# VH-VL binders against q98ui9r863to1033: the designs that were tried, part 6

Target 1, 171 residues: q98ui9r863to1033
Amino acid sequence: GTCTVYGNGHYMSFDGEKFDFLGDCDYILAQDFCPNNMDAGTFRIVIQNNACGKSLSICSLKITLIFESSEIRLLEGRIQEIATDPGAEKNYKVDLRGGYIVIETTQGMSFMWDQKTTVVVHVTPSFQGKVCGLCGDFDGRSRNDFTTRGQSVEMSIQEFGNSWKITSTCS

## First folded at step 4 (VH-VL)

Design p05 (framework fv_fezakinumab)
Fold by ESMFold2-Fast, scan of step 4:
Structure p05 (fold): chain C 171 residues (1-171), chain A 122 residues (1-122), chain B 111 residues (1-111)
Amino acid sequence: as target 1 above (171 residues)
Amino acid sequence: QVQLVQSGAEVKKPGASVKVSCKASGYTFTDYYMHWVRQAPGQGLEWVGWINPYSGGTFYAQKFRGRVTMTRDTSISTAYMELSRLRSDDTAVYYCARDSYYKWFGDYFDYWGRGTLVTVSS
Amino acid sequence: QAVLTQPPSVSGAPGQRVTISCTGSSSNIGAGYDVHWYQQLPGTAPKLLIYGNSNRPSGVPDRFSGSKSGTSASLAITGLQAEDEADYYCQSYDSSLSGSVFGGGTQLTVL
């Protein structure tokens, strides 16, 4: 499955659902630390909008990837690798491919970032039903339920987005 | 039965301005962004910009900033594109086109007007 | 001037298959944005032919198909008919321009 973040707050989930969400907090984009995969989680991807100039202008995304023994922070073309369990073996590789930062894990997750506002997350079919976050649960449904509900759409999306916020990061 | 009906052809002199209209019907006008795309004779499609009919907010391609103004009138479900300080190379068919994404932009154009030919000649 | 690159022309005989390429960059197709295709018959407005890389609107024959790989997309037309003679445009979104971008267009001639 593929999840894509593009432009100013546009999303396409692992199930092909499109929606728009803007928030002031850090948000869980995708993870497998979910109720149906408790204690077997391998990754968590957190995003935050990085503003430039006026308050509503987004320059790029700030991204944090959290693995069992390490954390990778991405901001403004910079990569910081932090060992949270020093001495443990890395289960990922970091590459620069053209204008993209590419991170691939041995567990079947790959991440690509254009160093601006575009993020692409791929997960193998083995993650079906085991992921959660703004990218959805990858349960095989391919309908955009949020955009079919008319005027209730934005309230449903706002509640959905807020369910994935990391409250301590809100301004 | 979504329809976008555009105003008729116009002939303008260099330095003048032109205002093209696009009347929408068959859907809720304020629920979809309206884009403007032009095509010079024998040339390709060129994106001009969009307007959010709900808010009146606009965004224009860099090439047209300072010369283009997009507006709308929600009471008659009509979008407008005004281009000022016309040059001969502004001669083109101007299309309005509806963004497919509900209450957003940046996707495909699902419905197009028939186009308005604007000829700039001395 | 066009942001996406298409061949200016392509030709085929009736019943044959043709493909039209659309090449982008890291800020558009390479960034994961969908590619859409429009058909413009002579003297008419463009009409949506393919959306979201490979989907067909109601009324578009299955002879038309789309695909996407890396920084490029392709439109395939099988069983060519005289009525397919038209200009074809690809379209995507560009994050660096914050706007919609088009290919330069491809004139299809059915011989």
Scores: ipSAE 0.000, ipTM 0.469, lowest interface PAE 18.1, mean pLDDT 82

Design p06 (framework fv_fezakinumab)
Fold by ESMFold2-Fast, scan of step 4:
Structure p06 (fold): chain C 171 residues (1-171), chain A 122 residues (1-122), chain B 111 residues (1-111)
Amino acid sequence: as target 1 above (171 residues)
Amino acid sequence: QVQLVQSGAEVKKPGASVKVSCKASGYTFTDYYMHWVRQAPGQGLEWVGWINPYSGGTFYAQKFRGRVTMTRDTSISTAYMELSRLRSDDTAVYYCARDSYYGWFGDYFDYWGRGTLVTVSS
Amino acid sequence: QAVLTQPPSVSGAPGQRVTISCTGSSSNIGAGYDVHWYQQLPGTAPKLLIYGNSNRPSGVPDRFSGSKSGTSASLAITGLQAEDEADYYCQSYDSSLSGSVFGGGTQLTVL
């Protein structure tokens, strides 16, 4: 499945549900470190809006990708790769293609970022039912895409979005 | 609210190892990176490294690689820093400090422990 | 040694203005990374004073302000008070080291 962030706060989940959400915190976009996943987690993607000066306009996203033995931090044309276990084999590659930064893992997750506000996350069918975050749980049912961090299904988009915030990163 | 409580002072001989603890409370332990920073008597602050309490992932400053190990125990919201093959110039106050952002560029430290004095003497 | 350069000491009288500089290089402040400032009172742990170049945490008075230009940053303290006597440290991130870096610290004496 494919999850897309586009424009200013527009989302399409892995199950095809569309919604609008804009927040001031760091948010978990997609991860497989989830209660619904019996296997060890392999990735977490965190996003934060990067404002244009003092205006309410969003210029770009700040993005952190966390893997088992590496972290990648993306902000304003900068790419920082950190090996958190230097002895471990690297399980991803980073390329620049057509203005997008592209990150592909050997476990079947692909990430693309236009260095502004557009993000595309693709996961193979092996992740079905094993992911969580703003991108939803990829279980083939769009009704479940608004599952909060506490496992409750909420119909309010604001409640759903706020359930995936990382505490103390707000304002 | 947020509190970081560190273990008590240690006196070690050269060549020994020391393990300092930092117990977190008042927030979700796994949501914030924990850094370790040391300060030798009368000297400035020196960054040692960080641990991601969620994943267990670590990154250490070049100077300490091969001698430092950072771990955590999520069941008791506690981070640990172990420094081996101690030298007299490792005598310092060791602080744990919470990263304000989720692993972001080694950002700023919003809360600090009170420090643990480690004295290395023969 | 310290990666960021600060003057070792600065002094002022009550009510005066003092500034503390923090000079980096192209791999840290010059690369666009934010500068943060900590206050360390005698016998205590450092406390966050300024983050993200110019922002104040709740409880920090507006007498403290920060700025950044090029490869350098400055902490300004206006209306200097006896309670401001402390060591002040700047901190940033260094891309060549992939880690946090500190200034050597500045001892502020209130005369």
Scores: ipSAE 0.007, ipTM 0.572, lowest interface PAE 9.3, mean pLDDT 84

Design p07 (framework fv_fezakinumab)
Fold by ESMFold2-Fast, scan of step 4:
Structure p07 (fold): chain C 171 residues (1-171), chain A 122 residues (1-122), chain B 111 residues (1-111)
Amino acid sequence: as target 1 above (171 residues)
Amino acid sequence: QVQLVQSGAEVKKPGASVKVSCKASGYTFTDYYMHWVRQAPGQGLEWVGWINPYSGGTFYAQKFRGRVTMTRDTSISTAYMELSRLRSDDTAVYYCARDSYYEWFGDYFDYWGRGTLVTVSS
Amino acid sequence: QAVLTQPPSVSGAPGQRVTISCTGSSSNIGAGYDVHWYQQLPGTAPKLLIYGNSNRPSGVPDRFSGSKSGTSASLAITGLQAEDEADYYCQSYDSSLSGWVFGGGTQLTVL
């Protein structure tokens, strides 16, 4: 499945549900640290809007990718790789293809970023039902893409988005 | 050796604009964000914003949005900060400072320019 | 007002220990962002003194030390010397502002 973020807060979930969401916090876009898979989680992708020096204008996304032994931070063409276990071998590759920064893991997650506001996340079928976040749960049913962090199905887009916020980053 | 060399002092009237320069040497200019920090006479330090010299991307503190513009010229390794519609309370020393690339959003500023005094008076 | 709170002044005699506090909130120091300290001698630009809560750059004597607990940080200067007379500023990152924040500064007077 494929989840896409594009333009000013436009989303398409792994199950094909489209929605618009505005937020000023850090949000979990996609992860597999979800109920019933918490101990086997392999990635977490966090996003935040990066302003163009105007309160209403968005230049790009700030993106953090968290893996077992590494963290990658992305902002406006700047890439910072932090080894949380410097002795461990990487389970991912970073490449630049056609203007996109591409990050692929050995577990079957691929991330692409145009260094502005477009993000594309691909996950293999092995992730079906194991992911959660703004991208949804990839179970082949669009009606449950608005599942909140507490696992209640929520129909309000604002409430759904807010359920994936990282509270300490808000205001 | 890392050096940040700033332009000389400026005296401006209220309503005018000022453009301060910061020429970098001793490192790859495009590898490090450049911050601007000001200090009014006898007062503390106040963060103005940053520019990414690689992309030209900028982010400004809320207080300065709408009147500050940061740019750079990679061919001469120089960053610029332009502040418009000057008020008397914009009188300050303006510093450029290099981001350390330490903790990403927890970075310190490892090298500072000597500062440019901007005086706004009638 | 400054986002981080420092006492406006502190004083000590040569050879004594002084401590400068820096108090933040849940969006900066309390969120886990590191605290850095700068020394500003009269008529000069600020100079990095302590980074990452407790680390010293090359050339900074071990008389200077930093610590952090909860929403606050402290700079300690032992064996106080006349050349330590300066303004000291703490700095952190604030997630709610998406920017860097400074303390109001502390003027150290060596008696």
Scores: ipSAE 0.005, ipTM 0.489, lowest interface PAE 14.0, mean pLDDT 83

Design p08 (framework fv_fezakinumab)
Fold by ESMFold2-Fast, scan of step 4:
Structure p08 (fold): chain C 171 residues (1-171), chain A 122 residues (1-122), chain B 111 residues (1-111)
Amino acid sequence: as target 1 above (171 residues)
Amino acid sequence: QVQLVQSGAEVKKPGASVKVSCKASGYTFTDYYMHWVRQAPGQGLEWVGWINPYSGGTFYAQKFRGRVTMTRDTSISTAYMELSRLRSDDTAVYYCARDSYYEWFGDYFDYWGRGTLVTVSS
Amino acid sequence: QAVLTQPPSVSGAPGQRVTISCTGSSSNIGAGYDVHWYQQLPGTAPKLLIYGNSNRPSGVPDRFSGSKSGTSASLAITGLQAEDEADYYCQSYDSSLSGYVFGGGTQLTVL
């Protein structure tokens, strides 16, 4: 399944549900460190809006990808990789393709970023029912995509989005 | 607000191992990386490594690889650092410190525990 | 050895200005990684003083300021006061080590 963030706060979940959400905190976009897969998790993607200088306009996203023993931070075309232990093989690759920064894991997650506001996350069918976050739970049921971090199904998009915020990154 | 409470001082003999704990409160433990930094008596600060409390993933400074192990217990919001095959020059105050999650400028350590003195002597 | 170079000591009288340098290389400060500063009072844990080269956390007086140029950074303390007597450490990130690096520390003595 494919989850897309585009423009200024527009989302399409893994199950095809479309919604608009704009917040001022860091948010979990997608991860497989979820209650039914916690100790077998392989990735976590965090996003935050990045303003254009002193403008109120959102120019790009700040993105952090977290893996078992490594982290990749993306901002304004810059890539910071925190490497794993010496001798450990990376379970991911970083490439630049057609203006997108592309990160692929050996477990079947692919991430693409246009260095602005467009993010595409693709997960293989093996992740069905194992993911959570703003991108939803990829269980083939669109209405479940508004599941909060606390496992409640929310009808309010604002409450749903805020349930995935990282505590203390905002007031 | 945010507090990091560390275990008490330890005295160990050369060749032993020590396990220091750091209990977090006042924030969501799994939302921030935890770092370990040490300081030998009269010396400067030396970064040991980090743990991601959510995944359990770790990364250690090259000097400590093979001797240090970092773990966490999310049910009690506690991080651990275990250092093995202790030498007298491992005598230091060991601090846990919370990652700021400050992306572009790189991470800084916004809250620190009070430190745990580990003394290694015969 | 420390990866970032600081002078081991600096001194000044009350009301004076002191500057503490932090010198790195092309893999850390020179690579564009920002510099953060910590103040360590005797017998205490370090406390964040400056982050992101020049930003002050709430509660830090504006007489503390930071700057960065090329492969070096500096911390300036104006209107020096007795309570500023402490050890000061710079910190950055090193891409070749894939890790966090500190300066050796500077002991500030207020005369």
Scores: ipSAE 0.007, ipTM 0.518, lowest interface PAE 12.4, mean pLDDT 83

Design p09 (framework fv_fezakinumab)
Fold by ESMFold2-Fast, scan of step 4:
Structure p09 (fold): chain C 171 residues (1-171), chain A 122 residues (1-122), chain B 111 residues (1-111)
Amino acid sequence: as target 1 above (171 residues)
Amino acid sequence: QVQLVQSGAEVKKPGASVKVSCKASGYTFTDYYMHWVRQAPGQGLEWVGWINPYSGGTFYAQKFRGRVTMTRDTSISTAYMELSRLRSDDTAVYYCARDSSYQWFGDYFDYWGRGTLVTVSS
Amino acid sequence: QAVLTQPPSVSGAPGQRVTISCTGSSSNIGAGYDVHWYQQLPGTAPKLLIYGNSNRPSGVPDRFSGSKSGTSASLAITGLQAEDEADYYCQSYDSSLSGWVFGGGTQLTVL
């Protein structure tokens, strides 16, 4: 499945559901540290809007990818890698293709970022029902894409988006 | 004014280790990443790695993994690079250099130490 | 070996223009990463000369300029002076290495 973020707050989930959401916090875009896979989680992708001073519009995304032994932070075309366990083996590769920063894991998650506002996340079929976040749960049913962190299906896009916020990061 | 003051020249035998220091002043030490770059006599510049002085997190160029360790002491605003199992081709001037990005990396190196000559002789 | 390719030497007469090339690949300059230039006078540490492809730090004369196109960058020095005699290094970030890469350096001789 493929999840896409584009054009400043436009989303297409792993199950093909489209929605618009804007927020001022850091949000979990996609992860497999979910209730049905918590002990076997391998990645978490966090996004935040990065505003331009010139226009007060969103210039780009600030993105953090969290793995078992490392973090990767992306902002304004820059890459920061930090080892949270310096002795551990890396399970990912970083590459650049056609203006996109590409990060691929050995577990079957791929991440692409145009260094502005477009993000594409691909997960292999082995992740069906194991992921959660703004990208949804990848179970083949679009209604489930609005499942909150507490595992309640929300009717409101705003409530759904806010359920994936990292509260300590809010303005 | 920003200054990076490095430790003095060292002479080591093959198989030994060396620890070079870089004392920062004139800015908040924990706000900028510190890089290490070496230059063998008459040769070009080679990037070794970086340390985040705030967290202690590090990243090393593949060539040096398993032999280099970078640390810092925030109480004295000092970064360290230790290189072990020294070979004759490790003879070089080792520079510390500050990343220009506030609490980040991926930019240019705006201030450099004067360098520490490490000579490895058999 | 160096990841970015520079000519090993370049020479010019006082008042002339010289250019120093820096050639990369799709994982660094070709990927859109900025190119920075450092000047190293004999016996001294490198000093930042140009950052972000074309910007000059305070104190760097406008005789020095940088440009970038495709997978390559260039440093231009106009009105060449004797004190410009030094080694010049280009630098960029390489995504496949997740680290900084330098050119092999260019020794500028003022005739």
Scores: ipSAE 0.006, ipTM 0.507, lowest interface PAE 12.3, mean pLDDT 83

Design p12 (framework fv_fezakinumab)
Fold by ESMFold2-Fast, scan of step 4:
Parts: C-alpha cells; sequence; structure tokens
Structure p12 (fold): chain C 171 residues (1-171), chain A 122 residues (1-122), chain B 111 residues (1-111)
C-alpha cells in the first residue's frame, strides 16, 4: 500500500482514507513497531512540519527514518546518515531521482520526498496489518485508519493526530 | 514533572569498568533520546554519546568508541552507560541529559540528571 | 580541548550588561547549526538557558538573550544580578565530528 502526505497537511492513508491534519510537533507518520509486531519492527518514519514564518502553513518537512542499524535525517538540502550499529550491514539505499530523495529498504518499504511537502511511503503486502501511525494500519479497511497510539479508533482527526505526536518536539 | 535520577558515586581502580544508571520519570521514556555528557574536575563539558531508548540504537563520540556501551531497560525507564578500561583521566561527573526528540542538526539538552561522580585512582 | 571558543571569564557589577562570545568554525556554527546555552551554578548540573540560538525555555528571564552571526554566537545578560554568577557553556553540532560540541565555558563573576 501507498501513503501520501502533500501540501498543507493533507494525508492519504495506506487504505485510501483522506484527511487533513496540521500540527506543530514531530509525528510518527508510519512504523511497524506496532502491537503484535513490536519485537519484529524494522522502521519508523517521523515528520515535523516546517512552518512558513509565523504562519501555520507548511513550507517543507523535516524527516527522520529510524531503522534497526541506522538513522537517516532529512532536511531540505541536507541528508545525514547515522550508523547506530557499525558492525551491521547497510539494509537500505538512498538515491536522488527527478528531484525526489528516494530511500528503499531491503525489507519492502520505500520512501520518496520532493524536499518540500510531498512524502510517499510504499510498503509491500507483507506489511498488511503490521503498520501504524498517521498512515494507518494497512489492513484493507479504511474505517479503522484513525487508530490512535493507544489503540482506540477515533472520529476526531485532531485526537487521532495528537495521539501520534512526540511530546518534546512541540514549538 | 520530568526527573532523571542517577546512581551514586563510585570509586574504581585503573583498568576496571563502571556502569552508571539514569532512571527517567514524568514523560514517555521511549520518546526522547538520552545523552551522556561528562565533566572532569575543573574542566568543561564533554559529549560522550546518545542512545535512542525506543530502538536501542546508539552513537558514540569517536574518543569513546571501543570503551563505552550505552543500553536501556524500557520496563523500568532506565538508561545505562558503561565505561571500560578506566584511566585516571576518566575521573569526572557523568551526566545523563534528555534531548528534544528529532531536533535537526543541533541536539540540545532540556533536562539533566544531577550527575554521578566517578573517581579513578590507584 | 574545547571545539568552540569562549572567554574563560567575564565580570560585571549589578545592573550592568555582559556579553559572552562563542566562536566556532565552518564545520559547526559557520555551517548553520544552532547554538544552545547552559548555566551551571557551583555544585549543580547544567541547566538549559537558551536553545536554537535565541529561544528561552519557560522560567528563563528575558534578561538573557542569544544571537548568532557567521561563525559566532553571543549570550547577553542585561540587568546583571548576583544570582547570575555561574559558569556558562555554549553548545552546537559539528559535521566533521558528527556530534555535539561544547565551548570551554565562561565563569561570570558579579563583582
Amino acid sequence: as target 1 above (171 residues)
Amino acid sequence: QVQLVQSGAEVKKPGASVKVSCKASGYTFTDYYMHWVRQAPGQGLEWVGWINPFSGGTFYAQKFRGRVTMTRDTSISTAYMELSRLRSDDTAVYYCARDSYYEWFGDYFDYWGRGTLVTVSS
Amino acid sequence: QAVLTQPPSVSGAPGQRVTISCTGSSSNIGAGYDVHWYQQLPGTAPKLLIYGNSNRPSGVPDRFSGSKSGTSASLAITGLQAEDEADYYCQSYDSSLSGSVFGGGTQLTVL
């Protein structure tokens, strides 16, 4: 499935549910460190909106990808790769294609970013029912795409979005 | 209220290892990186490294690679720093410090433990 | 030695203004990385004073301000008070070291 972030806080989940959410914290966009898969998790993607001056409008994104043996930090014009286990082999590739930064893992997740506000996350069918975050759970049912970090299904987009925030990053 | 409570002072012989603990409370332990910073007597602050308590991933300053190991236990919200093959110039106060999670290209430390004095002497 | 350069000491009388400099290089402050400042009272842990060049955490008086230009940053303290007597450290990130770096610290004496 494919999850897309675009423009001023517009989202499409892995199951095709569209919603708008604009926050001022770092948020877990997608991960497979989720209930029933926490011990076998392989990635976490965190996004932070970079506001245009004093406006709540988003100019770009700041992105962290956390893998088992590495982290990648993305900011417009900057890519930082950090090996968090120097003995482990690198299980991903980073490429620049047509203005997009493309990151592909050997485990079936791919990430594309236009260095502004558009992010595309693609996961193979092997991730069905194993992912969570703002991108939803990829279980083939869009009705439960608003599952909070606490595992409840919310009708409030604000409560859903805020459940996936990283508390210290609000500014 | 955020609190970082560190283990008590230790006296070690050269060649020994020391393991310092830092117990966190008042926040979600796995949402924040934990850094370790030391300060030798009469000297300035020196960064040792960080651990991501969520993943267990670590990154150490070049000077300490091969001698330092950082770990955590999420069930008790505790981070550990172990320094091996101690020398007299490792005598310092060792602080744990909480980072703002996912700060880009400029880590800063919003809460600090009170420090653990490690004295290495023959 | 310290990667960022600070004066070892500064002094002032109550009510005066003091400025503490923090000088880096092209691999840290000069590369655009933010500067943060910590206050350390004798016998205590450092406390965050300024982050992201000029932002104050809640509880820090507006007498403390930070700025950054080129390869250097400055901490300004106006209306100096006796309780400001402490060591002050700047901190940034260094791309060549891939890690956090500190200044050597500045001892502020109030009279």
Scores: ipSAE 0.599, ipTM 0.842, lowest interface PAE 1.5, mean pLDDT 87

Design p13 (framework fv_fezakinumab)
Fold by ESMFold2-Fast, scan of step 4:
Structure p13 (fold): chain C 171 residues (1-171), chain A 122 residues (1-122), chain B 111 residues (1-111)
Amino acid sequence: as target 1 above (171 residues)
Amino acid sequence: QVQLVQSGAEVKKPGASVKVSCKASGYTFTDYYMHWVRQAPGQGLEWVGWINPWSGGTFYAQKFRGRVTMTRDTSISTAYMELSRLRSDDTAVYYCARDSYYEWFGDYFDYWGRGTLVTVSS
Amino acid sequence: QAVLTQPPSVSGAPGQRVTISCTGSSSNIGAGYDVHWYQQLPGTAPKLLIYGNSNRPSGVPDRFSGSKSGTSASLAITGLQAEDEADYYCQSYDSSLSGSVFGGGTQLTVL
């Protein structure tokens, strides 16, 4: 499945549900440290909107990808790779293709960023029902794509989005 | 209310190890990186490293690699810093400090613990 | 050893303006990383005073202001008061070290 973030807070979940959400905090976009997979999780992707100077428009996203032995930080076309276990084998690769920063893991997750506001996250079918965050749970049904951090299904996009925020990061 | 409560003062002999704790409350512990910063008596602040409490991933300043280990226990929202093979020049107040996540490169520390004095002397 | 350079001390009389400089290099402030400032009162932990070059946290008086230019940043304190007597530290990020770096600290004495 494929989850896409684009433009001014536009989202398409892994199950194809489209929604608009704008927030001032850092948000968990996608992770597999979710109920039914907590001890076997392999990644977390965190995003934050980065404003265009004094404009209210969004220029880019600030992104952190967290893996077992590494963290990757992305801001304004810059890439910082941090080895959090220097002796461990690297389980991902980073490429630049067609203006996109591309990160592919050996566990079946790939991430693409246009260095601005477009993010594409792809996960293999082995992740069905194991992911959570703003991208939804990838269970083949769009009805429950708005599952909050507390595992409640919300009809309010605002409450859904706010449940995935990291509170002290709010502007 | 965000609080970081650190363990009490320690007195150690050269060659020993010390483990300092930092108990967090008032926020989701796993959502914020925790840094450790030390300050020798009458001296400035020196960054030691960080831990991601969610993953357990760590990154240490080069000066401390091989001697420092950072860990956490998510069930009690507590971070730990253990420094081994202590020397007299490790005498310092050790602070835990929460990462602001302000900038993906170059974050600031929005909340600090009160500090733990570690004295290393023979 | 401190990576960022601050004057070791600065002094002023009540009501005056003082400025504390923070000088870096091409791998930190000169690379565009933001500068943050902390106030440390005697016997206490540092407290965030300024973040992101010029922003004040809630509760910090507007007498405190920050700025950044090139490889340097500065903290300005206007209307100096006795309770401002403290140590002040700048902090940034260094890309060659992949970590946070601090200035050596500046002791402010209110005469």
Scores: ipSAE 0.181, ipTM 0.730, lowest interface PAE 5.4, mean pLDDT 86

Design p14 (framework fv_fezakinumab)
Fold by ESMFold2-Fast, scan of step 4:
Structure p14 (fold): chain C 171 residues (1-171), chain A 122 residues (1-122), chain B 111 residues (1-111)
Amino acid sequence: as target 1 above (171 residues)
Amino acid sequence: QVQLVQSGAEVKKPGASVKVSCKASGYTFTDYYMHWVRQAPGQGLEWVGWINPFSGGTFYAQKFRGRVTMTRDTSISTAYMELSRLRSDDTAVYYCARDSYYQWFGDYFDYWGRGTLVTVSS
Amino acid sequence: QAVLTQPPSVSGAPGQRVTISCTGSSSNIGAGYDVHWYQQLPGTAPKLLIYGNSNRPSGVPDRFSGSKSGTSASLAITGLQAEDEADYYCQSYDSSLSGSVFGGGTQLTVL
């Protein structure tokens, strides 16, 4: 399945549900550290809007990818790779393709970023029912894509989005 | 209310190891990085490294690599910093400090522990 | 040696203005990373005073202000009071070190 974020806070979940959400905090976009897979999780993707001075527009996203032995930080076309276990083999590859920064893991997750506000996350079918976050749970039903971090199903987009914030400090 | 409560003062001989703890409360422990910063008596602040309590991932300042190990126990919301092969110039107050923004560049430390004095004497 | 450069001391009389500089390089402040400031009263842990170059946390008086230009930042304190006697530290992020960096600290004496 494929989850897409595109300019001005537009989202399409892994199950094809479209929604609009504007937030000013750090949010868990997608991860597999979820109920039924907590001890076998392999990735977490966090997004944050990068403010444009006094503008009301989003200039770009700040993105952090967390893997078992490394972290990748992305901001304004810059890439910072941090080895958090220098004895371990890398479980991912980074490429630049057609203006996108592409990160592919050996576990079947792919991430693409246009260096601005468009993000595409692809997961293989082996992740069905194992992912959570703003991208939803990839279970084939769009009705429950608005599952909060507390595991309730909300019809309010604002409550759903706010449940996936991971910082208490927001503008 | 956010609180970081550190373990008590330690006195060690050169060559020993010390393990300092930092118990967090008042927020979701796994959502914020924890940094360690030390201060030798009468000296300035020196950054030691960070741990991501979510993953257990760590990154240390070059000066401390090979001697420092940071760990955490999520069941009790506690972070640890262990420094080995202690020397007299490791005598310092060791602070834990919470990262203000989750995994953001240019982050700041919004809450600090009271510090743990580690004295290394021969 | 500290990565960011601060004057070791600064002095002023009650009611006066002082400024404390913080000078970095192209891998930290010059790369666009924000500067934050901490106040350390004698015998206490540091406390956040200014974050994101110029923002004040709740409870910090508007007598404290921050600014950043090029490779340097500055902390300004107006209307000096005796309670302002403390050490002040600047902090930023260094991309070449992938970690936080501090200034050497400035001791403020209120005469």
Scores: ipSAE 0.622, ipTM 0.849, lowest interface PAE 1.3, mean pLDDT 86

